Miniprotein binders against b1l550. Designs and how they scored, part 285

Target 1, 279 residues: b1l550
Amino acid sequence: MRLPEELLERARDIHSEAPSHRIKLDRVGSFGLKVPVEFKGFLLLAEADVWVSLPEGRRGVDLSRQVEAIYELSNPPKDPFSLCREAAISLLEKLNYADSSGVSIRFDAPLQDGESLKYYGVEISSIASDEIINKIRVEILGMTACPCTAELIRAYKSSEIAATHTQRSLGILEVSTKAEHPDPDKLASIIERAMSSPLRTYTKRPDEGGLVIRSLSNARLAEDVVREMIHLFLEEFGHLPEDTHILAAVRSMESVHMHDIYAERSFSLDEIRKEISSH
Key: E = the ipSAE of ESMFold2; O = the ipSAE of OpenDDE; V2 = 0.75 times the mean of E and O plus 0.25 times the DockQ between their complexes.

## First folded at step 22 (miniprotein)

Design ic8 (at its last fold request DockQ between E and O 0.97; V2 from the best seeds 0.84)
Fold by ESMFold2, fold request of step 23:
Structure ic8 (fold): chain B 279 residues (1-279), chain A 96 residues (1-96)
Amino acid sequence: as target 1 above (279 residues)
Amino acid sequence: SPEELERLADEFRELAERLGYDEIEVTREGDRFTIEAERNGVRIRIEVEVNGKEIRITVTIEKDGRRIRFMYVIVDPEKLEYYLEEIERIIKMFLR
């Protein structure tokens, strides 16, 4: 049922009033929206948050206009990165009282895995004001093999046992930059290459043996994985603006412990270059 | 690549022309150029710098006292058209 439009002339505009308490708000928006996106030929249902700032003199945000902004751009479904950047800008254009806007989009990205598929986690955001800051977080599982235990077992009774504990490890790369979002597949590849071995959706027995041998021949501490992620990131993305901020981290679900191991380093491109050059 | 810079400047001039801008100022300084134009109260400034295969683009849009600035650092020339189309769509939002 649609109410008569002439009611707009009778009803006061609550949103445009001054509030009882003149306090600006940083984020007012709609969270948990479901939006369709197209990613590398896949149609995915992503989750999105949209928001704007609210000045101290305005009582409310036109919430329907901000939801409208992202859905207008998502129909037909399009690339989530372009959607994220464009929606953030569109919110500022549509809601002229806001000093800033933001959009975040989360989805599982499909990744080719032999004859099958696997997935990794992606969250992107764009925060718009006088400038635009784009952020991407990629999370993907890999396999790590402990080099400390491998060395101890090697030394044990003529190395009759060639083994170490292996486990799933979650690698994380998070990039915040003024430039466009980095390619998530490249970030996922950096994480996987830093691990002892990638994980597979399934394997035949010879391939399973190969994965384990690869992991043993490429044993890595969690600290080693983070360092390698940084090294590989700089090779691929050293062109980004110098104030680009990166977080590289690993959470390793150590198979011999009841707890996880965590290693992390955050840095700007300026900072890490100076650090590496000094050695 | 002076020839590459000129072709790229032509692409941005054409982008502005497709959006209805008719007095387009192009300034070139070595490996960079700047496009400036105004239409219907919407002023744009597009700064482009080429260094090898790297193309840095900074877009500034001004309308009704608001300024929005965003940038790209394109290292894959196959992605150039994709980002040019995005820039065109963004500027068009302000002209609507």
Scores: ipSAE 0.777, ipTM 0.920, lowest interface PAE 1.1, mean pLDDT 90
Fold by OpenDDE base, look of step 22:
Structure ic8 (fold): chain B 279 residues (1-279), chain A 96 residues (1-96)
Amino acid sequence: as target 1 above (279 residues)
Amino acid sequence: SPEELERLADEFRELAERLGYDEIEVTREGDRFTIEAERNGVRIRIEVEVNGKEIRITVTIEKDGRRIRFMYVIVDPEKLEYYLEEIERIIKMFLR
């Protein structure tokens, strides 16, 4: 049943009324939308959040317009990065009472792993006001081998490749920039290369053995992983604006402990360049 | 190269023309150019700077007293068309 449109003439526009309390809201929107996106030839169903600011003099946001804005841009499905940026801008244009808008899109990105697929987590956002800031968070699992235990075992038993405990580790790169979102595959690659070895979805016995041997031969502390991530990031993305902010982190799910080891560094490109140049 | 910058300026001019802008001002200064145009109260400013293989594009759109600025830093020339198309789509949203 659709109500007669004539009722709109009689009904108060609740959203446009003055609120009882004249307070600005930072974010009002729809969270947990599902939107189709195209990524590297895959059609994915991503989760999206859309929001705008609400001025102190307006009771509510036109939520339907927000939803329309992102779905109009999602048909046909397109790259999630373009979608994110375009939707954030569209929201600000369509909702003229808002001084800021934002879009967040989350999905698992497919990554080719030989004859199989692995994945990494992606969360992107675009926040629009007078300027647009783009943010991307990439998370991918890898493997680390502990160099400390390896050294102890080497001291105890003379072997070329010392046994050590290995664990699954989550690497994280978060980038906030005035430029476009950095390439997520490149970010994922940086994280994998910073670890002792990548993970594989499918391994045959020889491949598994090789993976472990590689890990043992490239033993790294969580701290080593973060530092390597930063190093590799600077090599690949040093062209980004100097005020670009980065979080590099690793969470190592230690196999010999019940707890995880965590290491991180937050920095701007300007800051980290100055730091490295000082050494 | 100066030739590359000129080609880029032409591409962005053509973009503005496709969008229906008729009064397009192009200013070239060293390794950068600026395109300014206005149509139906929608003013655009596109600044492009070329540093080696890096192309920095800054787009400013002004409509109804609002200003929005966004930027691209392109290091892969093959991606230039992709971002040009995006810029065109974005400006079109304001012209509706």
Scores: ipSAE 0.818, ipTM 0.931, lowest interface PAE 0.6, mean pLDDT 92
ESMFold2, look of step 22: ipSAE 0.766; ipTM 0.919
ESMFold2 (binder alone), look of step 22: mean pLDDT 86; pTM 0.874
ESMFold2, fold request of step 23: ipSAE 0.753, 0.753; ipTM 0.914, 0.915
ESMFold2 (binder alone), fold request of step 23: mean pLDDT 85, 85, 86; pTM 0.874, 0.868, 0.875
OpenDDE base, fold request of step 23: ipSAE 0.810, 0.768, 0.803; ipTM 0.931, 0.916, 0.928

Design ic9 (at its last look DockQ between E and O 0.97; V2 from the best seeds 0.83)
Fold by ESMFold2, look of step 22:
Structure ic9 (fold): chain B 279 residues (1-279), chain A 96 residues (1-96)
Amino acid sequence: as target 1 above (279 residues)
Amino acid sequence: SEEELERLADEFRELAERLGYDEIEVTREGDRFTIEAERNGVRIRIEVTVNGREIRITVTIEKDGRRIRFMYVIVDPEKLEYYLEEIERIIKMFLR
């Protein structure tokens, strides 16, 4: 049922009134929107959140205009990164009472894995005000092999037998920058290369054996995985603005324990460079 | 390098022209150039610095007292066209 448009002249514009309590709100928006995106030739269904700030003197946000802003840009489906940046700016342009806007987009990114695909988690956001801050978080599973147990087993027999416990580890890179979003595949690659071995969708026996041997030959503590992520990140993305902020972390689901091990480091590019150059 | 900087400046001038700007000021200062223009109350400033393979672009848009600044640090020349198209779409939002 559609009501007559003429009623708009008679009805109060509730949203533009002053609220009974004059309190600024940081985020008012629509969360959990389903939006189509195109990533590397794949049409994906992503989940998006959109919001704006609400000044103390305005009672409500024009929510339909918020939703229209992102949907207008998502047809036809396009790259989620440009969608995110453009939608955040569009929100500020469309809702002139807001001091800031934000957009987040979440999806599972496909990654070629031999004859099949595997997936890793991506969440991007863009926060716009007088400047725009772009953030990306990438999460991907890999395999780690414990070097401590490997050394103990070697010493036990004084032999060349290589053995240790291996486990899944979740690697995390989160980047916040004034520049464009980093390429998620490059971030995922950094995480996987820092691990003892990548995880595969499936393997045949010879390939599975090779994967295990690779992991044993590249045994790493969770702490060293984080350090390697940082090293590789600096090689690939050292060109980003000096105030770019990074979080590098790993959560290791230790196969011999009932609990996980966690290691992380957060830093800005200028901070970490000073730290490294002091040694 | 001089030829590449001039080609790049021309690309940004053409971008502004496609958006309907007609009083486009281009200034060059060594490895940097600046595009400034105004149309229908929408002022733009695009600063581009080239250092080797790195192209740093800063875009400032001002309309109705609001100012938005955003940037790109492009190290892969093949991505330049992609970001130029994004910049053009963003400025067009303000000219509507």
Scores: ipSAE 0.760, ipTM 0.915, lowest interface PAE 1.2, mean pLDDT 89
Fold by OpenDDE base, look of step 22:
Structure ic9 (fold): chain B 279 residues (1-279), chain A 96 residues (1-96)
Amino acid sequence: as target 1 above (279 residues)
Amino acid sequence: SEEELERLADEFRELAERLGYDEIEVTREGDRFTIEAERNGVRIRIEVTVNGREIRITVTIEKDGRRIRFMYVIVDPEKLEYYLEEIERIIKMFLR
């Protein structure tokens, strides 16, 4: 049933009314939207959140305009990075009462693995006010081998390649910058290279054996993985603004324990450079 | 190089012209140039700095007393056109 359009002329604009309590809200929007995006030749259905700030003198946000803003930019589908930045800016322009806006887009990114595909998780966001800050979070699974157990077994059996427990580990890189979003494939590559070995979707027996042997020869603590991620990040993305903020983290799903091991470091580029130069 | 900076300045000037800006001011200071233009109350400022292979682009848009600033750091020249197109789309949003 569609209500008569004549009712719109009689209806109060509830959103523009003064609220009962004059309090500013930081974020008001629509969460869990589905938007099409194009990524490396794939058409993906991504999840999106859109929001704006609400001033103390306005009761509500025009939610329909927010949804319209992102879908106008999503047709035809485009890369999620441009979509995110453009949508954040569009929200501020269209909703003139807001002093800030934000967009978040989440999807699984395809990554070629021989004749098959693997994936990594991506969440990108753009926060717009007087300035725009872009954020990207990349998560990818890898494998770690414990060097401590390997050393014990080596000492016990005098083997060149010591057996050790291996586990699946989640690597995380989160970058917040005033520049454009860093390349997610490069971030995923940094994480994989920092681990003992990558994971594979499809392996033949010889390849599987080789992957395990590689892991054993590159045994790393969770702490080692995080430090390696930071090192590789600085080599690849050292050109970003000095105030760029990074979170590097690893969650190791330990195979000999009931709990996970977690390690992280949060830093800005200027901070970490000073730390390294002091040694 | 000086030639690269001049080429970039021309590209950004052409961008402003395509957007319908009539009064475009280009200022150069060493490894930096700035383009300023105004159309129908929408003022744009584009600052470009070239340091070796790195191009930093800072765009400021002012409309109705509001200011928005965003930045790109380009180390791959092949991506320059991609970001120029994005900048053009963004400025067009304010000119509607």
Scores: ipSAE 0.808, ipTM 0.928, lowest interface PAE 0.6, mean pLDDT 92
ESMFold2 (binder alone), look of step 22: mean pLDDT 84; pTM 0.853

Design ja1 (at its last look DockQ between E and O 0.96; V2 from the best seeds 0.86)
Fold by OpenDDE base, look of step 22:
Structure ja1 (fold): chain B 279 residues (1-279), chain A 94 residues (1-94)
Amino acid sequence: as target 1 above (279 residues)
Amino acid sequence: GEIRITVEIEKDGRRIRFMYIITDPEKLEKYLEEIERIIKLWGATRIRITVEASSEEEARRLADKFRELAERLGYDEIEVTREGNRFTVEAERE
């Protein structure tokens, strides 16, 4: 049932009224929208958040316009990065009282794994004001083998390949830049290469054995993984603006403990370059 | 070679700046199309696009594309300036 449109003439516009308290809000929007996106030939249903700032003199945001902005741009489905950037700008145009806007899009990215698929998590965002800042967070699982336990076992029993405990580890790269969003596949690759070994969706016995042997032969602390991630990131993305901010992190779900090990480093490209050059 | 594109759009005294750093030539056309869509979406009355490339020839070619874009979109005053391998296209409309 649709109410008569004539009621709009009689009803006051609540959103445009002055609020009881003149306070600016940083973000007002719709969270948990579902939008179709095209990524590497896959049609995916992504989750999206859209928001704008609200000036002190306006009671509410026109939320319907926000929703329209992103859905207009999502039909036909396009790559999520372009959608994110375009939608952020569209929000500022449609809601001209806002001095800032933002869009966040989350999805699982498919990654080829032999004849099957694995995945990594992606969250991208674009925040628009006098400039656009693009942010991407990539999360992918890998495997780590503990070098400390390996060393203890080696000392106890002579073996060519020392046994050690292995665990699933989550690697995280978050990048905020004034350039376009970095390539998520490259980010995922950096994380995987920084681990002792990648994970597989399925393994045959020879493949599984090889994966474990690789891990044991490339034992790494969580700290090692983070440092390796940073190193590889600098090699691949050193061309980004110097004020680009990066978070590199690992959460290791330790198999011998009930708790996880966590390591991280937050830095700008400028800061980390200075640090490395000083040694 | 690396291509850097910086776009500044202005409407009613409001300015937005964004940039691309392109290392993969295959993505260039995609981003050019995106820039066009953004200019249209925002209804920019003034645009300033700066292109920097590894060669003057490449930068010039890109600048020409943006000049043509400005013309096609109905901008009246278009100025192209050069500094080395950097070209700036400025365009304004009422």
Scores: ipSAE 0.830, ipTM 0.938, lowest interface PAE 0.6, mean pLDDT 93
Fold by ESMFold2, look of step 22:
Structure ja1 (fold): chain B 279 residues (1-279), chain A 94 residues (1-94)
Amino acid sequence: as target 1 above (279 residues)
Amino acid sequence: GEIRITVEIEKDGRRIRFMYIITDPEKLEKYLEEIERIIKLWGATRIRITVEASSEEEARRLADKFRELAERLGYDEIEVTREGNRFTVEAERE
């Protein structure tokens, strides 16, 4: 049933009223929207959140305008990074009483893995005000091999045994910058290269053996994986603005323990350069 | 060759500033198209676009592309200024 349009003339415009308590709100929005996106030729169903700030003098936000801002731009499906940045601008334009807007988009990114695919996690956001701040978080699994156990086994009876425990480790890079979002595939590559070996969707036995031998030859502590991620990040993205903020982290699902090991470092580009140049 | 593009868009006294730092030349056209879409989404009446490149020739070519963009979008009073390898395109419309 569609209600008569004439009711709009008699009903209060609740959202445009002043609230009983004049308190500014930082984020008022619609969360968990499903949005189609196109990434590297793949059509994906992403999850999105949209929000704006709400001034103390306005009781509510025009929620339909929020949803319009992103859905108008998402059909036909388009690149999620462009969608994120453009939707943040559209939100501020459509909801001009807000002093800031935000959009986040989450999806699993496909990555070619030989004859098959693997996936890694991506979450992007754009926050618009008098400037645009872009954030990306990438999470991808890799393999790590423990150097401490490898050394202990090597020393045991002075034998030629090459062994250690290996495990899946989740690598994380999160970047917040005034420039455009970094390429997620490059971030995923940095994480994988910092690990002892990449994970594959599948391997045949000769290839599996080679992968394990590679990991033993490239054994790394979780702490050193994080350090290597930072080193590789600076090589690839050192050109970003100095106030760019990065978080690099690894959660290692240690195969010989009942618990995980976690290491992380957050920094700005300015901060890390000063730290490195002081040595 | 690194390309830096800074965009400032304005409507009704409200300004938004954003930037691109492009190291992959294959992405340049995509970002030019995105900048045009953002200008239209905001409904900008004033734009200021600053481009910097490794050479004056490259920066001039980019500035010419933005001047042509402003012309296509119907901007009046288009001005281009240069400081070394940095070009600024400013345009206004009603």
Scores: ipSAE 0.824, ipTM 0.941, lowest interface PAE 0.8, mean pLDDT 90
ESMFold2 (binder alone), look of step 22: mean pLDDT 85; pTM 0.857

Design ja2 (at its last read DockQ between E and O 0.98; V2 from the best seeds 0.87)
Fold by ESMFold2, look of step 22:
Structure ja2 (fold): chain B 279 residues (1-279), chain A 94 residues (1-94)
Amino acid sequence: as target 1 above (279 residues)
Amino acid sequence: GEIKITVEIEKDGRRIRFMYIITDPEKLEKYLEEIERIIKLWGATRIRITVEASSEEEARRLADKFRELAERLGYDEIEVTREGNRFTVEAERE
């Protein structure tokens, strides 16, 4: 049933009223929207959140306009990064009482893996006000091989074993910048190259043997995985604005323990350059 | 070479500034199209686009593209200024 539009003339516009408590709100929005996106030729169903700030003098947000802003731009499906940045602008235009808007988009990104595919996690956001701040978080699983156990086994008298424990490790890069979002494939590649080996969707026995040997030859502490991520990030993305903020982290699901190991470093580009140049 | 594009758009006294730092030349056309879409989404009555490149010739070619974009979008008051390898395109419309 559709109600007569004539009622709009008699009904209060609740959202445009002043609230009893004049307190601004930072994020008021619609969360968990499903939006189609196109990424590298794949049509994906992404999850999106949209929001705006709400000034102290306005009681509510026109939520239908928020949803309209992103869905108008998602048909036909397009690049999620362009969608994110453009939707943030559209939100601020459509809801002109807000002093800021935000959009986040989450999807699993396909990545070629020989004759197969694997996936990694991507979450992007754009926050618009008098400027636009773009954020991307990439999470991808890789393999780490413990160098401490490898060294103990190597040193073991009469050892016939070239071995150590290996495990899945989740690598994380998160970047917040005033420039456009970094390429997620490059971030995923940085994470994988920092680890002992990438994970494969499947392997045949000779290929699996080669993978394990490569991992043992590239054994790394979780701490050194993070350090290598930072090194590789600076080589690829050192051109970003100096106040760009990065978080590099790894959570290693250690195969010989009941608990995870975690290592993390947050920094801005200007901070890390000063730190490195002091050595 | 590295290309820096800074865009300022304004409507009804509200201004938004955003930027691109392009190291992959294959993405340049995509970002030019996105900038045009953002200008239209905002309904900008004033725009200011600053382009910096490693050479004057590259920066001038890009500035010409933005001047042509402003003309195509109906901006009448278009000014282009240069400072070294940095070009600024400013335009206004009603």
Scores: ipSAE 0.839, ipTM 0.943, lowest interface PAE 0.7, mean pLDDT 91
Fold by OpenDDE base, last read:
Structure ja2 (fold): chain B 279 residues (1-279), chain A 94 residues (1-94)
Amino acid sequence: as target 1 above (279 residues)
Amino acid sequence: GEIKITVEIEKDGRRIRFMYIITDPEKLEKYLEEIERIIKLWGATRIRITVEASSEEEARRLADKFRELAERLGYDEIEVTREGNRFTVEAERE
């Protein structure tokens, strides 16, 4: 049932009223939207959150305008990164009482693995105020082999390739920058290269053997993985602004323990460069 | 070479700044199109675009593109300034 328009003219605009308590809110919006995006030739249904700040003198946000803003930009489907940035700007334009806006988009990114697909998790955001800050979080699984156990086994049985326990490890790169979102495939590649070996969707017998041997020959602690991620990141993305903030992390689902091993480093590009140069 | 584009858009005294650092030339056109869309979405009455490139020639070429963009979008006051390999395009409209 559609309410008669005549009745709407008599209704107060509740959103524009003064609140009972004059308190600014940081984020008010719609969470859990589904928006189509195009990524590397795939049409994906992504999850999206949109929000704006609410000034102390306004009771509510025009939520319908927020939803309209992102869907207008989502048709036709486009690159999620562009969508994120554009939507953030559009929100501020449409809701001019807001000091800031934000958009978050989450999806699984396809990654070609031979004739099959792998994937990695992507969460991006754009926050607009007087500046736009872009954030991306990439998560991808790899495999690690433990060098400590390998050394123990080597000491016991002399072999060129020492057996050791292996496990899946989740690598994480989170980047917050005033530049555009870093390339997600490159980030995923950095994580994979920092592991003992990548995972494969499927393996044939020769390939499986090779994958494991590679892992054993490239045994890495969780700490090693994080350090390698940072190193590789600096090589690929050293051009980003100095105030770019990075979180490099790994969660290793250790196969010999009931718990996970976690390692991380948070840093700015400026900070880490100074640190490295001092050694 | 690396291209740095800094965009400032202004409407009713409100300014938003955003930036691109482009290392892949294939992405340049995409970002140029995005910048245009953003300018339109915002309804900017004033824009300031600064481009820095590895060469003066490249920077100039990009500045020219932004000048053309400003013209196409109906800006009537357009100024281009140069400092080395940095060009700034400023445009204003009513």
Scores: ipSAE 0.845, ipTM 0.944, lowest interface PAE 0.5, mean pLDDT 93
ESMFold2 (binder alone), look of step 22: mean pLDDT 85; pTM 0.857
OpenDDE base, look of step 22: ipSAE 0.829; ipTM 0.938
ESMFold2, fold request of step 23: ipSAE 0.816, 0.833, 0.823; ipTM 0.936, 0.941, 0.938
ESMFold2 (binder alone), fold request of step 23: mean pLDDT 85, 85, 85; pTM 0.857, 0.855, 0.858
OpenDDE base, fold request of step 23: ipSAE 0.831, 0.833, 0.829; ipTM 0.940, 0.940, 0.939
ESMFold2, last read: ipSAE 0.823, 0.819, 0.821; ipTM 0.938, 0.937, 0.937
ESMFold2 (binder alone), last read: mean pLDDT 85, 85, 85; pTM 0.860, 0.856, 0.853
OpenDDE base, last read: ipSAE 0.835, 0.844; ipTM 0.940, 0.944

